VHH binders against Beta-methylmalyl-CoA dehydratase (mch). Designs and how they scored, part 2

Target 1, 351 residues: Beta-methylmalyl-CoA dehydratase (mch), of Chloroflexus aurantiacus (a9wc34)
Amino acid sequence: SAKTNPGNFFEDFRLGQTIVHATPRTITEGDVALYTSLYGSRFALTSSTPFAQSLGLERAPIDSLLVFHIVFGKTVPDISLNAIANLGYAGGRFGAVVYPGDTLSTTSKVIGLRQNKDGKTGVVYVHSVGVNQWDEVVLEYIRWVMVRKRDPNAPAPETVVPDLPDSVPVTDLTVPYTVSAANYNLAHAGSNYLWDDYEVGEKIDHVDGVTIEEAEHMQATRLYQNTARVHFNLHVEREGRFGRRIVYGGHIISLARSLSFNGLANALSIAAINSGRHTNPSFAGDTIYAWSEILAKMAIPGRTDIGALRVRTVATKDRPCHDFPYRDAEGNYDPAVVLDFDYTVLMPRRG

## First folded at step 19 (VHH)

Design R21 (from N5 with D103N V106T)
Fold by ESMFold2, look of step 19:
Structure R21 (fold): chain B 351 residues (1-351), chain A 120 residues (1-120)
Amino acid sequence: as target 1 above (351 residues)
Amino acid sequence: EVQLVESGGGVVQPGGSLRLSCAASGFTFSEYSLYWYRQAAGIERELIARINSGGSTRYVDSVKGRFTISRDNSENTMYLQMNSLRAEDTGLYYCAKPFDWYNEDTFDIWGQGTLVTVSS
């Protein structure tokens, strides 16, 4: 029927095309409760309204990654329903603080197209912007996806590959907090280690592991209204590449962030997603571990109360991280690595 | 580097049996569906059997009941037991692994093949 939407194939995308994604969504305290129960995140900023108020907010904000998953999920039916792979992220900037009661909507623009050598797939580069009910940007990011062609004989479009930023500059970060040494409760935050105490190149094993359950990863993906079929339809996926439903890569991001509390408890919020790669599939039954490296310490202009850390967090499946599994000498990822995530967090400075 | 190495081919009489092996390396064997193909002279390669990560199998009609695909995840090896062989089963037999964008591949990976000849 013309009334059902099979999703877009590579040849359906046009450079400069804009897409207003369906299903604006009001985020509720119920959504927060579900998100917390899925990941058990212990960061005080998103767990405690009094703690958030001590930093100048009206109440506990929505977790940056929940915002990301909701904004991302709106794009899936139009951008990646027929995608083979989500290849990467760039330029992910978080904007206005999101609270329960806020309504989010997403618009995307096709900023690049490249047909692959096989003539059967192509890469679509998309810039997506999530806004609240006042048209304030809450998140923008670039991602690129490998999408199947419907017709292998369809002519290739002109190749355009956009410039992708290496990182979000510190001058572009939104820093909505004010930290007073007198009012910042280190005991409630869960660590005495502040921005000043971390060193570039420092590696931190987060030590704990969490096993993925089939119903939980599907429930999480449904919470985000992400419709990518590979996570849900076992009737089809039984015949697929793995014979199983694969876990949404964003579920791994949220698990890794939650695990990182042990070692990075004062990393109050994620302010930017600089890059990320989902390096191997994850499945129900896998136990996720993580470790982090401090890639940079960045002073925020005009601020002595709060700083930024650029962090790499690497997640593994069924592989504890005491020896920091990563890449070999040739740059190939260890087979256990399922996530390589480069992001920027905000952390109080000692004052 | 992903590698698939077939072995066990040879010459047999009609009605005979052979067991083919596919030794795999360079990827997480237990997570992937795996395939057997065959190619007779002058004919396109034909998918004849598949086994998924959970052990579920599928066969083309011409080999059902005669061929059995299996896998041993502890040895990173897939097998094809071929019974009641016929002259038309003669050909090169290939094992294959589906491509995976995680490894930057865009095409299925194949072995070099092992020759099976059924003749009297």
Scores: ipSAE 0.432, ipTM 0.768, lowest interface PAE 2.8, mean pLDDT 92
Fold by ESMFold2, fold request of step 21:
Structure R21 (fold): chain B 351 residues (1-351), chain A 120 residues (1-120)
Amino acid sequence: as target 1 above (351 residues)
Amino acid sequence: EVQLVESGGGVVQPGGSLRLSCAASGFTFSEYSLYWYRQAAGIERELIARINSGGSTRYVDSVKGRFTISRDNSENTMYLQMNSLRAEDTGLYYCAKPFDWYNEDTFDIWGQGTLVTVSS
């Protein structure tokens, strides 16, 4: 039928093209309950309305990463349904706070195109913006994706590679919290360590591991309405490169964030995604571990109550992280490393 | 560096058997599907057998029932047991793996091949 759509192939994209993605979505308390059930996140800000209220919010907000997955998921049918790989992220800035009851929609713009040397694939750079029902930006980010060509003989478009930011500048962060040192409950937060207590270069093993179940990773991906077939269709994937369904890279991001509570409990929220790389595939049965490094401490202009930390979190499969697995001397990732994630968190300060 | 090295080729009489090996290194062997191809003179290279990471196998009709693909993940080695060989099976046999997980190009990796000759 002419009514079904195979998704876009590389030659279907045009520089400057704007795409309005289908399926606006009202986020509910049910979505929050499912997200918590999948990851077991213990950050008090998103777990406790009284805790969130002590920071000036109306109630417990939607987790930044749940917002990210929902905004991202809307793009998949148009951007990456025929993709081989999500290659990276840049400029991920979180905006207005999202609460249950808010409706999110996503629009993307093609900001770059590059055919690969194999002549069978190309890289599409997109800038995606998620907004709520009042047209307030809740998230924007850039990603680039390797997409199959429909016709290997199709002519290549002119190559345009956009400038990608190294990080989201501190001046661009949204800081929706006010912290009262007298009222901030360290016991409920789960740690005595605040922004002042972390040092650049400090490495933190998060110690625990979590095994991925097949139904769980698919349920998570469906929760985000992410339709990428590599996560679901074993009839096709048994003939693929691995013979198995591949775990959505964002599932690993959320597992790593949840694991990071032990060591970074006062990292209240993610304010920015600076970069990320999915370095090796993950499958059901893999046990995910994580460790983090403090890359930078950043004062937020005009604020002494809250600061920002730039953090690298590295996740591994089937490899505990007491020795901080990463890259070898030649820069190659350890085969156990499945995520290299560079992000910015907001954390209370003493001064 | 990824390496695939075929061995076990040779001259065999019709109706005979050979076992080919593909020794692999430089990648996480157990995670990838693996392939045998063959190339007869004057013909393009043809996929003849596949074994995925879970051990599921697939064959083209011309070899089904006669050839068996297998793998030993502890030895990083894939095999092709060829029985009831025919003159039409003569050719250069290659093992292959799909391109690596993170690669900006989709070039599959091939061995150098091992020659099988079914004598007349």
Scores: ipSAE 0.485, ipTM 0.797, lowest interface PAE 2.4, mean pLDDT 93
Fold by OpenDDE, fold request of step 21:
Structure R21 (fold): chain B 351 residues (1-351), chain A 120 residues (1-120)
Amino acid sequence: as target 1 above (351 residues)
Amino acid sequence: EVQLVESGGGVVQPGGSLRLSCAASGFTFSEYSLYWYRQAAGIERELIARINSGGSTRYVDSVKGRFTISRDNSENTMYLQMNSLRAEDTGLYYCAKPFDWYNEDTFDIWGQGTLVTVSS
């Protein structure tokens, strides 16, 4: 049909192309409720308006990852509808705080293209920017994805691979909080451990596991208005490479983040996404575990009340993380590892 | 069409050596992880070695120190050097390719296999 959109294939992308994504999304308390029901997040900042107010906010904000998923979901119909794999993230930086009632929209720019040697697929690099109704940046990131070609005989574009940052510098972090020792309630937060109490190289097993349900991961993906077909259409996927629907990688990120509350309860929000890899696929019936490593402790210039922690969270399927599964001596991932997520959180300092 | 063709099998005495080859065509060889499997009579096919696109290798315990997997991207060929062969190494050896280059849990494409017999 001439009126239906088959999405973009690799050869449809042009370097420097700007894509305005449909559709703007007003986030409501209903969205927050559904998100909470999916992941059971217990972080105080997003759970309690009084707690958020004690940190200088007008109310409990939208969870960092819910913002990410919503901004990301808008890109899927145009960027990755015909994708084979989501390959990675870089330069993720959160900006203005998002509240219920805010309306988010996303725009992407193609910043790199590389056809694979087989001539049937290629990698698309995009810089995506989410903004609110006042055109304030709420989130930006770089993503690259492997996309199918419609025509295997289409000419290869010039190879352009963008420079990707290893991490977001601490000076580029948005810090929307003001922490008062008198007003910060450790009991309500759920942990006595603050920025000062963590050490670089410290590993934390988050202990608990959560089993993925078909209805839940699909509900989550729909909540984000992510339209990737592999998550929904069993009729097609039953005959596909896995024989079933694959879980949206972002779902794993949110599960892991929720689990991380046990050990990182005072990680108020995510300020940056430095890198991420979905190392293995996840499916309904898999039980997700997670552990985290502190990669860096960073003082925030001009601030003594709040610091930044660079954290690696690793998620596994059907494998507890007591022994901190990650890579072997040759750098190969443990087959149970489904997520390697490098991000920066904001955490109050003890003062 | 994706094709994998194994060769190099034969009869060898215990303690002997063989070198298997897998000639590949129909896909971007350098981008894919590759695998060696074997199947003994009456036993389920088992993974014994893997080499990824970056050259990192993995072995099952039973072949560690004796077998070496390698690849030549210029020739689109993977190899398995087998030393100190044992009777229990007898079986049909298969070369395999995953459906997706980036995921080892995807469906594998198989060759016809080459027979290795270790007997005194």
Scores: ipSAE 0.026, ipTM 0.399, lowest interface PAE 4.3, mean pLDDT 94
Fold by OpenDDE, look of step 19:
Structure R21 (fold): chain B 351 residues (1-351), chain A 120 residues (1-120)
Amino acid sequence: as target 1 above (351 residues)
Amino acid sequence: EVQLVESGGGVVQPGGSLRLSCAASGFTFSEYSLYWYRQAAGIERELIARINSGGSTRYVDSVKGRFTISRDNSENTMYLQMNSLRAEDTGLYYCAKPFDWYNEDTFDIWGQGTLVTVSS
């Protein structure tokens, strides 16, 4: 039908192109409830209005990753509907705090293009920006995705690969909280360990595992209004590469983040996404485990109440993380590793 | 390290049958599609069959109805049953996996191959 949108293929993208994504999304308590039901997050900031208020907020904010997924989901129909794989993230920076009642919209700019050697696919680099109803940036990030070509004979675009930051500088972090030692309830937070207690190089096994159900990951993906077909249409995917529906990588991120509560409970929110790789696919029936490594401890200039931790969280499928599975001696990921996520969290300091 | 080892090749008369095997290691076998390639002398390697992780199969037209690709996940082994062999089926047969988990167009590792010779 001429009225249906087949999405963009690799050759449809142009360097410098700006795309306004449909549809604006008003986030409600219903979204928060569903998100909580999907991942079981127990972080105090997003669970308790009084707790959030103790940190200077009006109420419990929307979870960082829920914001990410919503902003991300809007891009899918235009950017990655015909994608083979989501390849990575960089330069993720969270801005204004998001609350129920806020309306988010997303725009993307194509900032790089590279056709693959096979001539049938290419990589699209986009800078996406999510804003609220006041045009305040709530999240920005760079994503690159491998996209199919509609016409294998379409000419290759000039190769432009953008410079990708290794991490978001501490000076660029938005710190929306004010912590008073007297008002910060460690018992309610669920951990006595604060920024000062973590060491660079420290590894934490988050111990628990969560099995993915088919309906759950699809429900999550729909909650984000992510329309990628590979997550939903078994009729088509049965004949595809995997013979089943693949789990949205963001689902794994949220599972891992939720698991990380055990060991990182005082990581209030994610301030930056430095990098992320979906190293292997996940499917319904897989049990997700996770462990984290502290990559850096960063004091925030002008602040003594809050610090930043750069954290690597690694998620595995059907493999407990007691031995911290990651890469082999040759640098190859363990086959069980499904996520390598480098992010920065905000954590109170000891007064 | 990913390893693929083909076996089962040999000399057979036209109309004969062979069964090739591909023993795989170094990756989660059950979750990946696998492929059979063949290369005749002086001809570019060609993809002839695919089986995905769910067991769905695809064939090129030249082998349809004659060849059957299958897999045993418990043994990390893929098979190619070749019936009604023809002279044009002569070549070195390779099993392969994709370079990455998301792209079927790129293959990184295959075995040394097993030689199939169809001659009277």
Scores: ipSAE 0.038, ipTM 0.578, lowest interface PAE 2.2, mean pLDDT 93

Design R21 (from N5 with D103N V106T)
Fold by OpenDDE, last read:
Structure R21 (fold): chain B 351 residues (1-351), chain A 120 residues (1-120)
Amino acid sequence: as target 1 above (351 residues)
Amino acid sequence: EVQLVESGGGVVQPGGSLRLSCAASGFTFSEYSLYWYRQAAGIERELIARINSGGSTRYVDSVKGRFTISRDNSENTMYLQMNSLRAEDTGLYYCAKPFDWYNEDTFDIWGQGTLVTVSS
């Protein structure tokens, strides 16, 4: 049909191309409520306006991951509608704090292309930038996706693979909080452990598991206006690679983040997404567990009130994480691992 | 840790039947599509059948109507019922799972396969 958009296939992308994504999204308290209902996040910053105000904010902000999912969702129709898989993230940096009432829009620039050897698919690298109504960057990240070709005989583009940072430097982190040790309410936060109390290499089992419901993950994905077909259309997916609808990987991220409250309650927000990999698929009926490892403990230059923790959170399906499942002896992910998420959080220092 | 072990191969006359088995371990069997490959002498390995986690099956034209792929999730075993066997069906048969869970174009093959010989 001339009026319907089949989306982009691999050969449709051009290096340097900028794509403006439809549509702008005004985030409201309703969105926050639904997000909370989906994941049950208990982090104080996003739960309590007074708590947020104690940190110098005007009110409880939108959860970092809700921002991520919304910004991400906008890219799907143009970037990954015909994608086979989301391969990874890098250079994720959160900027301006987002509040209810803010309107987010996203643009993406193609920064790399590589056709796969099979000639049927290729990898598209994009730099996506989410901005608010004042054109302030609220989130930027690099994502690369495996995308199908419409025409297997289409010529391969020149291979360009961008440099991907291992992590966002601490100096590039946006720190929107001011913490007063005297006024920071540990009881309300839900933990006595602050930045100073964590050690590099420390592993934390978040203990609890959450089972995914079919309608639940679909509702979440819709909330983000993510239109990826694999999450919704059972009629098609019944005949597909899984025989069922796959859960949006971001859903797993949010579940894991929520679970991480037990052990990382004072991780106020995510300041950076360093890397992320959806290592195995998740489906309705799966029970998600998670554990985290402290990868780095970073002082923020010029700040003594707040620090940064680089954290790896690993999520599993139908496998408790008491033994911290990750990779086998050969370096392969445990079959139960569904998420390897490397991110940086901001956490108050004890002072 | 992932293992796929084929069995059931043998010598059979044209028109005969054979049932292959693939015992799987090391992954969540019920959640993944599984595949049968075969490799004839001097020919590249070819995909001949697939069964996804929902039980939907696909076949290449050369085996349609003759071969039936099935799975028993309780036993972590996949099967290939081969009827009306022909000489051209001769080859080493492999079972496989996707190398990448998201891609049906890449596969993992384990074991030595099972030899099927169709000869008069």
Scores: ipSAE 0.095, ipTM 0.626, lowest interface PAE 2.2, mean pLDDT 94
Fold by ESMFold2, fold request of step 21:
Structure R21 (fold): chain B 351 residues (1-351), chain A 120 residues (1-120)
Amino acid sequence: as target 1 above (351 residues)
Amino acid sequence: EVQLVESGGGVVQPGGSLRLSCAASGFTFSEYSLYWYRQAAGIERELIARINSGGSTRYVDSVKGRFTISRDNSENTMYLQMNSLRAEDTGLYYCAKPFDWYNEDTFDIWGQGTLVTVSS
């Protein structure tokens, strides 16, 4: 039937193409409960309405990464249904605060195209924008994906590789909180360590490990309405490169963020995704560990109550992180590393 | 560096048996599906057997029931047991693995091959 949509292949994309993705989605308190059950995140801002109200919000907001997965998930049927790999992220900026009851939709623009040497795949660079029901931006980001060609003999498009930002500038961050020293509850936040107490170059082993369950990682992609079949169709994947369903890379991002509470409890929210790489596949049965490095401390113009930290969080499979596994002298990732994630968090300042 | 090294080829009479080995290094062996291919003179390489990470096997019809693919993840080695060999089985036998996880190209990786000759 012509009614079944096979998704786009590399040769179907055109530079400058704009795509309005289907299935706008109202986020519910039920979605929040499922997200919490998957990752067990302990950040007080997203767990406690009284805590969020002390920072000037209406109530506990939706976790930035749940927003990310929902916005990302809407793009999958059009952008990456026939993808082999999500290669990277850039320029990820979180905007308006999202609450239960808000409806999100996503639009994307093709900003780059490059056919690979194998003649069987190509890289598509996409700028995606998620908005709420008031057309306020809640998230924008760039990603690039390796997508299969339908026909290996299809002619290659003109190569365009966009200039990608190294980071989201501190002047572009949305800072929706007001921190009062008199009202900020350090005990409820879970740590006395504030922006002032972290040093550039500091490495933090988050210590705990979490084992991935097959049903849960598959359910996570369904929660986000992410249709990438590599995560849930074993009948097909039994014949694939690995013979198993592959864990969604965003599931690893959320596990790593949740683990980072132990060491970064006052990192209230993620304000930006600067870059990220999914360096090795993850599978059910793998135990995820993580560590973080403080890459930069950034003052927010006009603010002495809150600052920004640029953080690298590295996640591993089946490898505790007391010795901070990363890259070797030649720049190759340690085989246990499954995530290299560069992001910016907002954290209260002492002064 | 990824390396695949075949061994065990040789000359054998029709009806005989031969066991091929593929020693692997430079990648996480247990995570990947692995393949045996053969190439007879004047013919393109053909996939003859596949074993996935969980041990599930597939064979082309011409070898089914005569050849057995297996793997030993502790020794990073794949095997092909070939029984009831026929003249038509003569050729160069390759082991292969699929392209790596996050490479920007999809080039599969091949061994150098081991020659099997079945003759009276």
Scores: ipSAE 0.492, ipTM 0.799, lowest interface PAE 2.3, mean pLDDT 93
Fold by ESMFold2, last read:
Structure R21 (fold): chain B 351 residues (1-351), chain A 120 residues (1-120)
Amino acid sequence: as target 1 above (351 residues)
Amino acid sequence: EVQLVESGGGVVQPGGSLRLSCAASGFTFSEYSLYWYRQAAGIERELIARINSGGSTRYVDSVKGRFTISRDNSENTMYLQMNSLRAEDTGLYYCAKPFDWYNEDTFDIWGQGTLVTVSS
């Protein structure tokens, strides 16, 4: 039927095209409960309304990554339904705080196109903007995806690869908290280590592991209304490169963030996603571990109560991280590495 | 470094059998679907059999019932048992694995091939 939508193939995208994505989403306390049950995240800011209020918020906000997954999920039917891989992220900036009751919608723009040399696939670069019901930006980011062609003989478009930022500048971060040393409860936060206590180059093994279950990763992806069939349709995926459903890369991001509580408990929220790569596929049955490196400490102009840390978190499958697995001398990722994630967190300062 | 090395080719009479092996290294063998292709003189390579990570198999019609693909994940080796061979099965047989997008390599990885000749 003409009423079913097969999604876009590479040759369907046009440079400068704007897409308004379907299915706006009102976020509820139920969504928060499900997110917590899937990842077990322990950051007090998103778990405790009194804790959030001590930082100047109305109540406990929606986790930055839940916002990310919901904004991302709206793009999937239009951008990546026929994608082979989500290749990377850049310029991810979180804006207005999101609370239960807020309604999110997403619009995207095609900012780059490159046909691959195999003539069967191409890379689409997309800038996506999520807004709330008041048209305030809650998140924007760039991602690029490898998408199949419908017709291998379709002519290639002119190649345009956008300039991608290395990081979100500290001057562009949204810092919606006010920290009072007298009112900040370190015991409830779960750590005495503040921005002042971390050193550039410090590596932190988060030590614990979490095994992925098939139903859980599919439930998580459905929670975000992400319809990428590679995560759900075993009848098709039995014939694919791996013969199994692959885990949504964002599921690994959220598992790694949750694991990072042990070592980074005062990293209140993610303010930016600077880059990210899903370096190897993940499957149900894999046990995820993670470690982090402090890449930079950034003072926020005009603030002595809160600072920013740029962090790399690396996640592995079936490989504990006491020796910090990463890349070999040739720059190839250790086969166990499934995520290389470069992001910026906000953390209280002593002074 | 990914390597695929075929062996077991040779000359055989029509109706005969051969067993091909593909020794693999440099990747997580058990996670990937694996393929056998063949190439007769002057034509494009043809996919003839696939085995996925769970052991499920597919064959092109011309080899169904005569060829059996299998894998031994403990030895990182894939096999092709070829029975009831015909002159039209003559060609160079390759094993292959699909590309890995995060190494920026968009092409499947191939072995050098092993020659099978079916003649009287």
Scores: ipSAE 0.430, ipTM 0.772, lowest interface PAE 2.6, mean pLDDT 92
Fold by OpenDDE, last read:
Structure R21 (fold): chain B 351 residues (1-351), chain A 120 residues (1-120)
Amino acid sequence: as target 1 above (351 residues)
Amino acid sequence: EVQLVESGGGVVQPGGSLRLSCAASGFTFSEYSLYWYRQAAGIERELIARINSGGSTRYVDSVKGRFTISRDNSENTMYLQMNSLRAEDTGLYYCAKPFDWYNEDTFDIWGQGTLVTVSS
């Protein structure tokens, strides 16, 4: 008759199950300030209301990743509280622009289940949808996570693995901006390079590194109302698999995104998350570097003012990225690689 | 390539001591939990000790108080100090690491092991 919630274990999930996550979150300028203080993002769109207004918005919007983290964080108590690993993302699509004052809520549907061969863990696939106070979709994505079983003898569910898209089609991208070439301030944006200037296969070293502080990654995780225990409780984690608190993978994503400003300053926002893998764990004391590769250059149908770039950003720990570390000849990730993030950004065209 | 090489096995009398070593290469040693397994004749391989990246240790009851697992990250080496050895401790001893960073139930490449024989 315990009133506390131990979270779900693998055997607790049912295919087709819908989970409404607690709690709704009103995003404020305070949240934006804290997010900025954590990552030091310099992107003009989210930094300057006048800049955002020049693109047709009423004010500076909430950063794409802050939206992601908030929507994601809500799922953690129900989906991944007893998870051993977040395995990946797919089909991430950003919708309505989010502004300070908006209230976000998240719902998830279990769309796949697969017990691992060891019989002690399984993979849960969920489709999560974040909506604002008007029930407009602000973000949807598929995530799959490895979750422990409470009872190793619990019967295995029928294996159902959902079809996962390789990427979000360009036709499905939400483009909330209107760009006037004459009014787009390159100097304020921080780069003269626009959509037209990038080439498929181009690799960019973002050069700088940022060391993770224990208090900061926890602060970030709390900002997102992510309650995963492995990020916070050293008393328990000192006896765990790592002997220390692991960093929320999303923290690495935001660090990498912030670093990417150097080379991708005109990437206004993230329109899609095609895939993401936390290839190795990160911890306090690790210094995060990042590099990016342009995977695709896509014109947006009916638009000549703005284009889409599919980008892979790779983050490393304690390893500069001058040589673009990724995989070895056998296809194994470099041990220093901690993030492989495939996403689509919107970038003004030169016209 | 991940490699684990066990050494230090031998023949000892009951009550004797041995120190096993596991030399590791091909991965970031300091970031992984490490394990000692043993396999006696006719029985399945069993986990007997673990040390995580922070130095915390766990033992099965049969070796508690007698065996000590330790690690030297500067040398990429794990150790097993075995005291008060018993006949039932006879077996092939293996060191192991998790195959991946998140799953402790699957283990990477097993070495050839080192044989420990406790007999009078």
Scores: ipSAE 0.272, ipTM 0.700, lowest interface PAE 1.8, mean pLDDT 94

